# Designs tried in a protein design chat: VH-VL binders against q0aze0. Part 15

Target 1, 268 residues: q0aze0
Amino acid sequence: MKIILVNNRFKENTEKKAQEIAGQLSALNVEVIIDNGLDEPYAGTVDFIMVLGGDGTMLRAARRYGQRAIPVLGVNMGTVGFLSNIEINELAEYLPLILREEYSLEARMMLEVAVFQQQSLLTRVFCLNELLLRSNSPRMLSFALEISGQKLEPYRGDGLIVSTTTGSTAYSLSAGGPIADPQLDAFIVTPVASHIINKRPLVVSPEREISLHLLEEREAIIGIDGQIKMDFGAENRVLIKRAPHPLLMVNLKAKPFFTSIDRSLQRQ

## First folded at step 2 (VH-VL)

Design be5 (framework fv_bermekimab)
Fold by ESMFold2-Fast, scan of step 2:
Structure be5 (fold): chain C 268 residues (1-268), chain A 124 residues (1-124), chain B 107 residues (1-107)
Amino acid sequence: as target 1 above (268 residues)
Amino acid sequence: QVQLVESGGGVVQPGRSLRLSCTASGFTFSSYAVHWVRQAPGKGLEWVAAISGSGGSTYYAESVKGRFTISRDNSKNILFLQMDSLRLEDTAVYYCAKVYDILTGKSPYYMDVWGQGTLVTFSS
Amino acid sequence: DIQMTQSPSSVSASVGDRVTITCRASQSISSWLAWYQQKPGKAPKLLIYKASSLESGVPSRFSGSGSGSDFTLTISSLQPEDFATYYCQQYDSYPWTFGGGTKVEHK
């Protein structure tokens, strides 16, 4: 069996724990590949991906490995989050189930994001939460949104979020988007500080193709999962589709999504 | 409906040139990489060439490198294969096929929609 | 170049049979493998991508498995429309290469 262990090198506690877990797995004749975020993704075949850390580490793992149809388990290191399934102090108990492949999988849709300059493709990336188009200056943006070839009236404001249902509790929520059941597949399109009062979040079919471009030259950026940042100008266009593969998240124990989000909202 | 339609095949003499075309409809042509794949009579599939969605990157099998040129006209939704210095070994049905973008090297580079093919043969 | 070897070259089968086709890569290709079906006189059709993911609209009797260098395509209960030639294709690294094909024919 071969496992990728994903951690955050810059959190000392997580690095030490990753080394301990790698040693335990090696003692059980499991080959371990460590991905601490410094190198390019591991290119070989693996059977399982174990993510040690918070939601940020899980988002990185999803972008790097989510399209490979490999089971991904989030192991919480004491950080509050929505993407982990078990706590680190529970890992020893669940490890035999992992090695025997006695677990269920939950499919989570991902976005495929392609950024163009004129007609030339600049980059193609995948993400689990969202794409954010935002102004990088005090000036608001003027931009065009097309959904499956349908041109909407121009947007004016600070930006726009195109989110998965998993991303509905991330930046989209802060911008006024709805909370979505992550078992649903849909795009959530949420305006950021729109100049036009009646611009509402949209929930659209995941089979739709969404495109964005600026209507006038402004300093703007494209953000991916809050972790990747790219300059975006009037010569650029971004195309967003459902990614070919969902992220396959491992369920070893029930994690009550609705009660968790309800408690978070009550804390304000 | 996604469609690819090849044309331009025919009977040629060795050493001559031939240009194949593939007309695309039903999808955003400029957003997808496209391939040429050939199949000799009674034989298997052989990859020939590929071009990125923008046309900025091209790829060729060693057997055709230096002789064939792949190109595209995104304004007209047409893919081309210019075949120079044709050899008897180039006898085949030529298919065009669309895939996802190839810029990251290992993303889905399989062919999900294929044309009907166009035949290239030699009489001597 | 990565060489793809398919076996058998042909198999005789009857409707209702389980058919297994194998594809071996000369080096590890992770899961970057697709399977195609080709009927006589027709273009190939995608069946499976990323070794085990079923293309939309393809019947559930088709399944793919394997990783690294050994892969299998299984048809759990052969139907009349399944008599065809099947090809594997690696897309791990350029240049992309196909297997030699396996013809599934009537017994």
Scores: ipSAE 0.000, ipTM 0.364, lowest interface PAE 19.5, mean pLDDT 85

Design be6 (framework fv_bermekimab)
Fold by ESMFold2-Fast, scan of step 2:
Structure be6 (fold): chain C 268 residues (1-268), chain A 123 residues (1-123), chain B 107 residues (1-107)
Amino acid sequence: as target 1 above (268 residues)
Amino acid sequence: QVQLVESGGGVVQPGRSLRLSCTASGFTFSSYAVHWVRQAPGKGLEWVAAISGSGGSTYYAESVKGRFTISRDNSKNILFLQMDSLRLEDTAVYYCAKDQGIEVAGYFYFDYWGQGTLVTFSS
Amino acid sequence: DIQMTQSPSSVSASVGDRVTITCRASQSISSWLAWYQQKPGKAPKLLIYKASSLESGVPSRFSGSGSGSDFTLTISSLQPEDFATYYCQQYDSYPWTFGGGTKVEHK
């Protein structure tokens, strides 16, 4: 068995813990690759991915490895979040089940984001939560949204969010989007401070293709999962599709999504 | 280990040109935005210019716009700052700084900095 | 541009003291704020990002707090190696802007 341990390079205790866990797994004849984010993703065949950290570390792991159809387990290191399944102090208890493949999987849709300059592909990235288009200056944006060849009336405002259902509780929620069951597949398209009246969040089939470009020369950014920001100008176009593979999340413990989100909203 | 090494600084006369270089190692250079940040002697930090990982987008501080040009050579892992029409107020240590971004170019905070290279003027 | 105002400009402190530095943004920047430490003759070093997240390898005596427009960097028990200039930086929007710096110097 070959396992990737993903840790947060910005958390000293997670790297030390990753080394400790790697030693324990190696003693059980498990091959371990440590990914702290500094190198390219491991290119070889892998059987399991263990993410040591909070939701942010899981988002990074999903972007790097989510398209490989490999089980991914979130192990929480003390930060409350939605994407981890077990706590670090529970790992020893659950490790035999992991090694025997005694767990269930939950599929979570991902976005494929392609950024172009004219017809040239500049970058392609996958994400679990959302793409954010927003102004990077005090001036509002004027931009075009196209859904599967259908050109909507121009948008004016601070930006737009294209979210997965998993991302419905992240930036999309803050911008007025709906809370979605993360087991459903859909795009949620949420305007950010639109100046055009009656622009509402849209819930769109995940089979649709979404395209965005600026109608005026402005300084804007594309944000990915709240972790990556990319420059975006009038010469650029972004294309958003459902990623080829969902993230396969490991369930060792029942996690009550609806009661967790309800509690979070009541304590706002 | 991430390393950024600046070079090209020196003594120059006002109105002349100078090109700074920054050689990067220890990370996938083309996946990250990189910045030039300067610091005048005894003063604070001032952001100067940024370039996306692909080189497709550039940003400049108003004080240098039209005079400075940022560029990169991803095949050699080198960042450049071409400084034209140099003025006395451009006197500073120039730092090369890496954007934090994980897989694609982004504009965040600066997780790694080079040692800096001094640009100063003769009479 | 977002203006970042740091206070105080300098503070005199002794080893073991609690030092507090504040940074105010001219508009809300959510939590998109970083703190850097710069020792004389050296490049700046990242201490804190996202207002309160401690960079790997940075001692736990450093902490950040705040959101919106008001932010604080705290050193709970000043050590000899902490005498330096500290800068805040917003990365909510272009252009990137820094505070004027706070020099922590020997009393």
Scores: ipSAE 0.006, ipTM 0.433, lowest interface PAE 9.7, mean pLDDT 86

Design be7 (framework fv_bermekimab)
Fold by ESMFold2-Fast, scan of step 2:
Structure be7 (fold): chain C 268 residues (1-268), chain A 123 residues (1-123), chain B 107 residues (1-107)
Amino acid sequence: as target 1 above (268 residues)
Amino acid sequence: QVQLVESGGGVVQPGRSLRLSCTASGFTFSSYAVHWVRQAPGKGLEWVAAISGSGGSTYYAESVKGRFTISRDNSKNILFLQMDSLRLEDTAVYYCAKSYTDFLEGPYYFDYWGQGTLVTFSS
Amino acid sequence: DIQMTQSPSSVSASVGDRVTITCRASQSISSWLAWYQQKPGKAPKLLIYKASSLESGVPSRFSGSGSGSDFTLTISSLQPEDFATYYCQQYDSYPWTFGGGTKVEHK
């Protein structure tokens, strides 16, 4: 068995903990590749991906490896979050189940985001939570939204979020979007501070293609999972669609989504 | 051991062109975004331009957009800055800087810097 | 653009002193702030990233704190090699912007 161990090198003692876990896995005849974020993604074949850290580390792992259809387990290092399944102090208990492949998989849809400069593809990225279009200045944006070729009336405001159901509890929630069951596959389209009354969040089929472009020259950015930022001008267009593969999340123990989100909202 | 070494600075006349180079070693050059950051004599730091690891994405400060072109040769581990239509306001030491990650990964702080190369103007 | 205001512009200090430098962002940048040290005639060197994380090889007398819009770099006991100019840099929003610098000079 070959496992990629993903950590955030810059969170506490994560490098030391990754080395300790790699040693434990090697003692059990498991080959371990450590991805601490400093090198390019491992290009070889692996059987399993173990993510040590919070939701941010899982988002990076999903971007790097999510399209390979490999099981990904989130192991929490003490940070509260929605994407981990077990705690670090539980790893030894669950490791035999991991090695025997005695777990279920939950498929989480991902977004494919393609950014164009006129007719040329600038970049293609994948993400688990959302794409955010927002103004990078005090001026509001005027922009066009197309859903499967259907042109909606122009938007005016600070921006727009296109989210997965997994991302419904991230930036989309803060912008007034609905809380979605992550077992559903859907795009959630949430306006950010719309100037037009009654521009509401939309819940649409994941088979839809969503296109965005500016109608006036403005300084704007595209944000991906809160981790990647790209400039976005009137000569740019972004196309958003369902990624070819979902992220395969390992489920070793029940994590009650609805009670977890309810408790989180009460603490806001 | 990460090292960045700039070259190509010198004395120029306004309106002319200059090409700066930065040779990188000690890391997988094509995996990281690299930047040009300048510092006018006695003044602070100003970010100028950036290029992604693959060379597919480039970004420029508004003050240099349309005049400067950033590029890279990943086979030789060299970063370039082509500076056209130079102005007196471009007088500065130009530093080559490596970001912690590529634009596709973030974050964008500068973990390693070169020694700098001076661009100045004759009377 | 996010403006980074650094204060003071200069501070006179003696070896052994506690030195505090502040950096204020024109809007919230969460914890996406780095601190750099620049010695005369040399390139900047990374000291701190993510507001409070110490870069490998940087002495423990350096520390960073803050979140949102107000940030502080502290040198607990100034050493001779610490006389330099210090810069903050936000990396929350493109374009990346630096503070104006704080020169720590001999009393």
Scores: ipSAE 0.012, ipTM 0.429, lowest interface PAE 9.0, mean pLDDT 86

Design be8 (framework fv_bermekimab)
Fold by ESMFold2-Fast, scan of step 2:
Structure be8 (fold): chain C 268 residues (1-268), chain A 123 residues (1-123), chain B 107 residues (1-107)
Amino acid sequence: as target 1 above (268 residues)
Amino acid sequence: QVQLVESGGGVVQPGRSLRLSCTASGFTFSSYAVHWVRQAPGKGLEWVAAISGSGGSTYYAESVKGRFTISRDNSKNILFLQMDSLRLEDTAVYYCAKDFYGSGRYELGMDVWGQGTLVTFSS
Amino acid sequence: DIQMTQSPSSVSASVGDRVTITCRASQSISSWLAWYQQKPGKAPKLLIYKASSLESGVPSRFSGSGSGSDFTLTISSLQPEDFATYYCQQYDSYPWTFGGGTKVEHK
């Protein structure tokens, strides 16, 4: 068995803990590849991905490996989050189940983001939570939104979020978007500080294609899962659609989503 | 080991030009935005300019717009600051610094800094 | 531009003291604020990012709090190596801006 161990070297204790776990797995005849985010993603075949850290580390793992249809387990290292399934102090208990493949998988849709300059594809990236279009200056953006070829009235404001249902509790929530059942596949389109009163969040079919471009020359960026940044100008267009493969998340124990989110909102 | 090393500072006269360099090692240079930050002797920090990882976007403080140009050569792991029309107010130690990301948002601040290079003004 | 107002400009303290530094943004920056420590003749060092996240290798006596426009850096029990100048910096939007700095000096 070959496992990728994803960690964030910039978080306290995660590198040391990753080495400890790699040693434990190696003693059980498991080959371990450590990915701390500094190098290119491991290109070889692997059987399982174990993510050590919070939601941010899981988002990075999803971007790097999510399209490979490999089981991904989130192991919480003490940071509160929604994307982990077990705590680090529970790993020893669950490890035999992992090695025997005695777990269920939950499919989480991902976004495919393609950025163009005129007719040319500049880049193609995937993400688990959201794409954010935002102004990078004090000036409002004027931009066009198209959903499956339907042109909406122009937007004016600070930006727009296109989110998965997994991303409904991330930036989309902060911008006024709905909390979505993680069992649903949908795009959630949430305006950021719109100056047009009737621009509300939209929930649309994941089979839709969403297109964005600027109507005026402004300083803007495209943000992906809060982790990568791309410059975006009036000659650029972005196309967003459902990614070819979902992220396959490992369930070793039940997580009560609605109770958990309710408690989190009460603490805020 | 992750490090940044500045060079190119020196004594300049009013209206002249100077080009600063910053050599990066120990990380994937093209994956990070990098910044120039300056500090006049005995004064506080002032952000000067930034360039995206690809080099496609550049940003400047109002005080240097039109006079300074930030650029990078990702094949050589070098960051540049071309400083034209230098003024007495530009005399400072110039630092290069890289962005940090890895927990949520793509920009978390500047985690690695060089030692600085001094740009000073002769009478 | 977002203006960052930092107070106090200097504070005299003894080893073991609790030191509090405040930073105020001219508009909301959510949690997109970092704190840096600078010792004389040295480059700045990142202490805290995203308002309250402690950078790896930074002692737990340092903590950050706040969101929106008001932020605080606290040193719970000042050590000899903590005498330095501290800066806040917003990274919500370009141009990035620093506070004026707070010098923590020996009494």
Scores: ipSAE 0.000, ipTM 0.400, lowest interface PAE 15.8, mean pLDDT 85

Design be9 (framework fv_bermekimab)
Fold by ESMFold2-Fast, scan of step 2:
Formats: structure tokens, C-alpha cells, sequence
Structure be9 (fold): chain C 268 residues (1-268), chain A 124 residues (1-124), chain B 107 residues (1-107)
């Protein structure tokens, strides 16, 4: 078995733990590739991906490896999150099940984001939570939203979020979007501080294509999973659609989504 | 293990120059933006300057623009801050800080690792 | 420039207390906010990024919330090692700006 161990090298706690775990796995004849985020994603074939850290580290792993259809396990390092399944102090208990491939998988949809300048593709990126379009200045944006060829009335405001159901509890929630069952596949389109009274969050089929472009030259950016930021101008267009493969998340123990989010929202 | 180690601070006279250095280890230095953040005695944190991983983009706080120059040597993993025309109000501990991972220009920078700081003071 | 206003400037607390610190941005910064802890004579340490994401190794008693222009850092049950100064920082746009700090001190 070949496992990629994803950690954030810039957190000493996770770096030390990654090395300890790599040693334990090597002793069990498991080949370990450590991905600490400093280099290109590992290009070879692997059987399993173990993510050591919080939700942010999982988002990075999903962007780097999510399209490969390989099991990905989130191992929490002390911070309660939505994308981890087990705690680090439970790893020894669950390791035999991992090595025997005795676990279930939960498929989580991902977004494919393509940014164009005129007719030229500038970049293509995959993400687990959301794409954000927003103003990069005190001026509000005027922009066009098109859903599968249907042109909506122009938007005026601070921006827009296009989210997966997994991302429904991330930035979309903060902007007033609904909480969605992450086992459902849908896009959630949430306005950010819209100046138009009747603009509501939309929940649309994951088979739809969503496009965005500016109606006026403004300083704007697009953000991906809160970790990638790109300039966006009037000559740019972004196309969002369902990614070809979902992220396959490993389920070793029950993690009740609805009670978890309910407690999170009620916590003082 | 990420380490950022500042040096070059000291006692200076108004109008003089001083060059700070920050030696980085434990990460691919050329892939990340690095920043200088200062803290005056008894005051809060103030961002001063930033340089992109390649060195192609530099950013400055208005208070230091035209007087300070940020630069880097990626072959040696060293960040520099050249401080010219120093003023009493530049008295502070200067921290070297690493920008957050997985950002592109324009960058969403929070500071995930900090050096211990180097003190710049003025003699009477 | 985006101005970051923290309140209170200081708070006196005892071990076990719940401490709440507020940060307000002069304009919307979405969720692009980080929180730092600084102990006397030491460098700041990252606690939270993207308003509510805990940095690895940070105890779960720390939590962040908020979006737009209003943000909160909560320490649910203060421990002896938590007496420190806390800063918020927006990273929505350059120049990156910090709040004035909140000092959590012993009663």
C-alpha cells in the first residue's frame, strides 16, 4: 500500500506527527509520501490519502488530489471541524481497518472552475467548498449571472458565492445561504450584500453550468475555498460546473452532520 | 520545522539607515510571500512590507513608502528590509512573517509563522 | 484602508471564565479575518484564519465567528496559558491591517 500523508509543514505539531505516523506506517510495510504543501502534488499512483490537520488542510488535499478517485481520510489534530472523521489519538485504533480497507466512502461533489480571458482559458481549478466573486475596492460590482443559458437580471452588490453542498456550512452560510445535506449534489448560489431587494440564495441542479462576468470595469477578485485569490476584470469570464469526480471521503466512525452543525450554531 | 530568524536590529540615530535580515528554513522559500510586521513599544501590530515568492511584486505601508525597500535572495533563503531616512516613529520590534499558503496575486495573507523579532531603537 | 476596531481594549478574567472579544471592520471583509495570540516579549501566534477555522494545534476552547464586518473570538473556559493580548487582522485587501488588540489579564 502507498499512502500520501498530507500535512501543513508550517504547523510544527502536524509536522512532528506526520513524521511519527510515516515511521509507524513504514514499519508496517506501507510506502509513505509526505505532502507538506511545499512542492507540486505527488504525480504517482497511490492507494490512500491521509490528511493531518483541520478543514483547511483537507480543502488543499481536495484541490490537489480530489479528482483522482482515491480514498481521503481527515484526521483531526485537536480542532473540531466538518471535514475530519477521526481524531489523531484514535488513529492507532483505526489503522488496522485502514490497512485492510475496511471502511465506507462518502462521495462529496466538487466544483470545476474555469477562468477565461476572451476565448482563452487562463486557469482551471477544482474545489470542495466554493467560488467567491467579490469587489476588490469600496465600489460595489455590477455583474451578470447565467445559469445554463438563462440570463438573470443584473446583480449589484459586493459579490456572489457559488458553493457545493459541502461548502454550505462555510462562507455561503456566513453570507445567508442555507444549510445543505452534504450527501446531496447541488450548487448553492448566494448573493453577498446584494443591493437588490429580491435576490435570494438559489439551489440549482449540479448538472447546470453557471457563468459570471462583470458588466462594468471594476476591481474584482475570485476566491477559491478561501485559499486562492485571482484578479477578475471585465474581459474575464468564469464558468463553473460539476467536477468529473467527487472527493471520496473515508468514513471510519459515525459523524452526525445535523447534530454537529446544530451544536456549532448554538455554541456560545 | 519552519524557522524565521531576524537580525540587524540595534540602536540608530534619526536620519540614518539600517538593514534587517530574516533567514528562513523549513519551507520552500521561493514559493511564499514574506512580510515585515512591526510593533512599537506598548502599541499594537502594524504591517510594513511584503514581497512575493518570486520577488516580482512588492507592497508597502504608506508610512514607510519611499523610505523602506523589501528584497529577497531566494538562493540563500534570506529576506531583507532596507530602512532609509529612519525616524523616531520607526522605533519597534520588527517581525519577519510568512504569508499563508496557496495564494495567488492578489494574495489573501494571514501570517502563519513569525520570527522572534529584532528591536530597532534610537539613541539620544 | 480598512480600519479594524477591537473591543474591549482589556478584560480582567479568572481561570474558567468565558471571554469574548469583538472585532469590527470599517467595510465588509467577507470572512478574510485571522486572530492571533501574543504573550509578553514573544511573537504573535496564529489561532484562527478565515474567521472561524482553527489553526492546527490550537485548543478547541478557542472559536471564531462572524462575517462581513463583525467578528468575535471566544475562549469558552479560560486557562492559565491564555492570559495574553489578542489581535484580529483583515486580509481581504492590501494594505493588511490589524485591530488595536485586547489584553486578557488576571483579576
Amino acid sequence: as target 1 above (268 residues)
Amino acid sequence: QVQLVESGGGVVQPGRSLRLSCTASGFTFSSYAVHWVRQAPGKGLEWVAAISGSGGSTYYAESVKGRFTISRDNSKNILFLQMDSLRLEDTAVYYCAKGSDYTVIPEFYYFDYWGQGTLVTFSS
Amino acid sequence: DIQMTQSPSSVSASVGDRVTITCRASQSISSWLAWYQQKPGKAPKLLIYKASSLESGVPSRFSGSGSGSDFTLTISSLQPEDFATYYCQQYDSYPWTFGGGTKVEHK
Scores: ipSAE 0.000, ipTM 0.391, lowest interface PAE 14.3, mean pLDDT 85

Design n1 (framework fv_inotuzumab)
Fold by ESMFold2-Fast, scan of step 2:
Structure n1 (fold): chain C 268 residues (1-268), chain A 124 residues (1-124), chain B 112 residues (1-112)
Amino acid sequence: as target 1 above (268 residues)
Amino acid sequence: EVQLVQSGAEVKKPGASVKVSCKASGYTFTSYYIHWVRQAPGQGLEWIGGINPSGGSTTYRRKFQGRVTMTADTSTSTVYMELSSLRSEDTAVYYCARDVGYSGYEFPYYFDYWGQGTLVTVSS
Amino acid sequence: DVQVTQSPSSLSASVGDRVTITCRSSQSLVHSSGNTYLSWYLHKPGKAPQLLIYKVSNRFSGVPDRFSGSGSGTDFTLTISSLQPEDFATYYCMQGTHWPYTFGQGTKVEIK
């Protein structure tokens, strides 16, 4: 069995813990590749991905490996989050189940984001939570939104979020979007500080294609999962669609989504 | 307008600690890393470390390990760098700088805006 | 650590001169994304450093077009096509591809 351990080098103790876990797995005849985010994603075939960290580390793992249809397990290293299934101190208990493949998988949709300059593809990335278009200055943006070729009236404001249902509790929530059942597949389109008072969040079919471009020259950025930033100008266009493969999240332990989110909201 | 404003000059004795602040304005504080860079008299620029304000995670150059601590206060949009066990060779101008790399836990890339600098003098 | 070496350490120039500064890294600065994270900064005594060029050849907002960057892999160049009075300063290159971040030792551009 070959496992990728994804960790975050910028968190205290994660590199040391990743080495300890790699040693334990090697003693059980498991081949281990460590991905700390500095090098290219591992190109070979693997059987399982273990993410050591919080939601941020899981989002990176999803972007790097989510399209390969490999089981991905989130192991919490101390930061409470929505994408981890077990705690680090529970890993020894659940490791036999992982090695025997005694777990269920939950499919989570992902976004495919393609950024163009005129007709040339500049970049293509995948993400689990959302794409954020936002102003990079105090000036508001004027931009066009098209959904499956239907042109909506222009938006004016700080930006827009196109989110998965998994991302409904991330940036989209902060901008006034709905909380979505993660078992549903849908795009959630949430305006950020819209000047037009009646622009509401939209929930649309995951089969639709969404495109965005600026109507005026402005300094803007595209953010991916809160982790990647790209300059976005009037000559750029972004196309968003459902990614070909969902992220396959490992479920070893029952985690009650609705009671967890309810508690989080009461603490806000 | 993006702006990073640092605290004023400090004079410390060897063995003391100094804490320099960097207050950010004109952007979403938690969306950008803040790094610290120093310049000793007659020397070039030297990277010390950086902090992710959204999570508080830090990365320090090995040379400063055990002596430097970086923290962020999101309520005031302020990053702090504390350097302990000061030596005469720590006399330098200390700069904070905003990193346009990945937000969160990904690798940063370069510095777009810098603070004005804080002179720290270590003398007996 | 990746070593970054600038040349020359200093140069003397007159207003209107074409100035070229070179930066060499001990390892390739090409990141897995295909981008090369080599940036150039201008620093004057008593002032904050300021970004001039990022990702080898991209001019930062507000930077005059007399400043240009070029290069690939391990060899990079900053060019000032026609030196102005405000350009007498120390210039630094920095690599952000490999941890830890490393700066060149600086190139001081002095008036003749």
Scores: ipSAE 0.000, ipTM 0.407, lowest interface PAE 13.4, mean pLDDT 85

Design n1a (framework fv_inotuzumab)
Fold by ESMFold2-Fast, scan of step 2:
Structure n1a (fold): chain C 268 residues (1-268), chain A 124 residues (1-124), chain B 112 residues (1-112)
Amino acid sequence: as target 1 above (268 residues)
Amino acid sequence: EVQLVQSGAEVKKPGASVKVSCKASGYTFTSYYIHWVRQAPGQGLEWIGGINPSGGSTTYRRKFQGRVTMTADTSTSTVYMELSSLRSEDTAVYYCARDLYGSGSFEYYYMDVWGQGTLVTVSS
Amino acid sequence: DVQVTQSPSSLSASVGDRVTITCRSSQSLVHSSGNTYLSWYLHKPGKAPQLLIYKVSNRFSGVPDRFSGSGSGTDFTLTISSLQPEDFATYYCMQGTHWPYTFGQGTKVEIK
């Protein structure tokens, strides 16, 4: 069995913990490739991906490996989150199940984001949570939203979020979007501080193609999963589609989504 | 107008430390990664490392690890690079540069705006 | 580290000439995202480097259309279709796909 062990180089002591776990896996005759973010993603064939860290590390792993249809397990290392399945202190208990492939998989949709300048593709990325278009100055944006060739009336405000259902509890929630069952496939389109009072969040089919462009020259950025930032100007256009493959998340331990989110919102 | 303005030339003795500043203006300081690149006399450009001003996370080239420290002050929109245990080989022009499409971890990295450079001379 | 080698190290040219500079990497620069992070910079004595081309073939804003980039995988080219007086400079390619970032050794374009 060959496993990629993903950790965050920029978190204190995570590299030492990754080395410790790699040693334990090697003792069980598992071949381990460590991905601490310093190099290009491992290009070879692997059987399993283990992500050590919080939701941020899982988001990075999803962008790097999510389109390969390989099981991905989130192992939490201290930060409360929604994308990990087990805690680090539970790993030894669950290793035999992992090695015997005794687990279920949960498919999570991803976004495919393509940014153009005129007719030229500038970049293409995948993400698990959302694309955020936002103003990078005190001035409001004026922008156009098109859904599967249907042009909506112009938006005016601080920006827009196009989210997966997994991303419904991230920036979309903060902007007034709905909490969605992550097992559903849908785009959630949430305005950010719209100055048109009746612009509402939209829930649309994941088979739709969404495009955005600015109607006036403004300073704006595109944000991906809160981790990638790109300048976005009036000469740019972004296209958003469902990615070809979902992220396959390993489910070893029941983690009830609705009671977890309810506790997070009600915690006192 | 987007600008990076660096501190003035420094002359140091071997074994000393130098701290070079890079002040950003004309954009949201915390939205862009800042890299440091140097050019020694007669040599090409050499990448040293970078910092994400949002949160202060850093990445250093291995040969500088343990001698270089990068910090960011969001209240003044200024990044600093401190290089310790200076040697004559550290004599170079040091540049800071903005990463246009970067969140700080191998996603989109291009240096679109550069500081004017700071000459650091290490002599006994 | 990924090695980046430019060819030639220097060349002499006249105003109006077509200039071609090549850049070769020791490993593929294709990132997992499908993007190729190779950029080109112009550097003049006493001035900061300037971005010309990013992601192989995309011209940075304000850069004249006589500059173009091409290539894939490990082999890349910067072309100046009609050299102007302000183009006499040293040109560097840089890879940003693999850490650490590595620059080519530079190509000096001199007056013939």
Scores: ipSAE 0.000, ipTM 0.390, lowest interface PAE 15.8, mean pLDDT 85

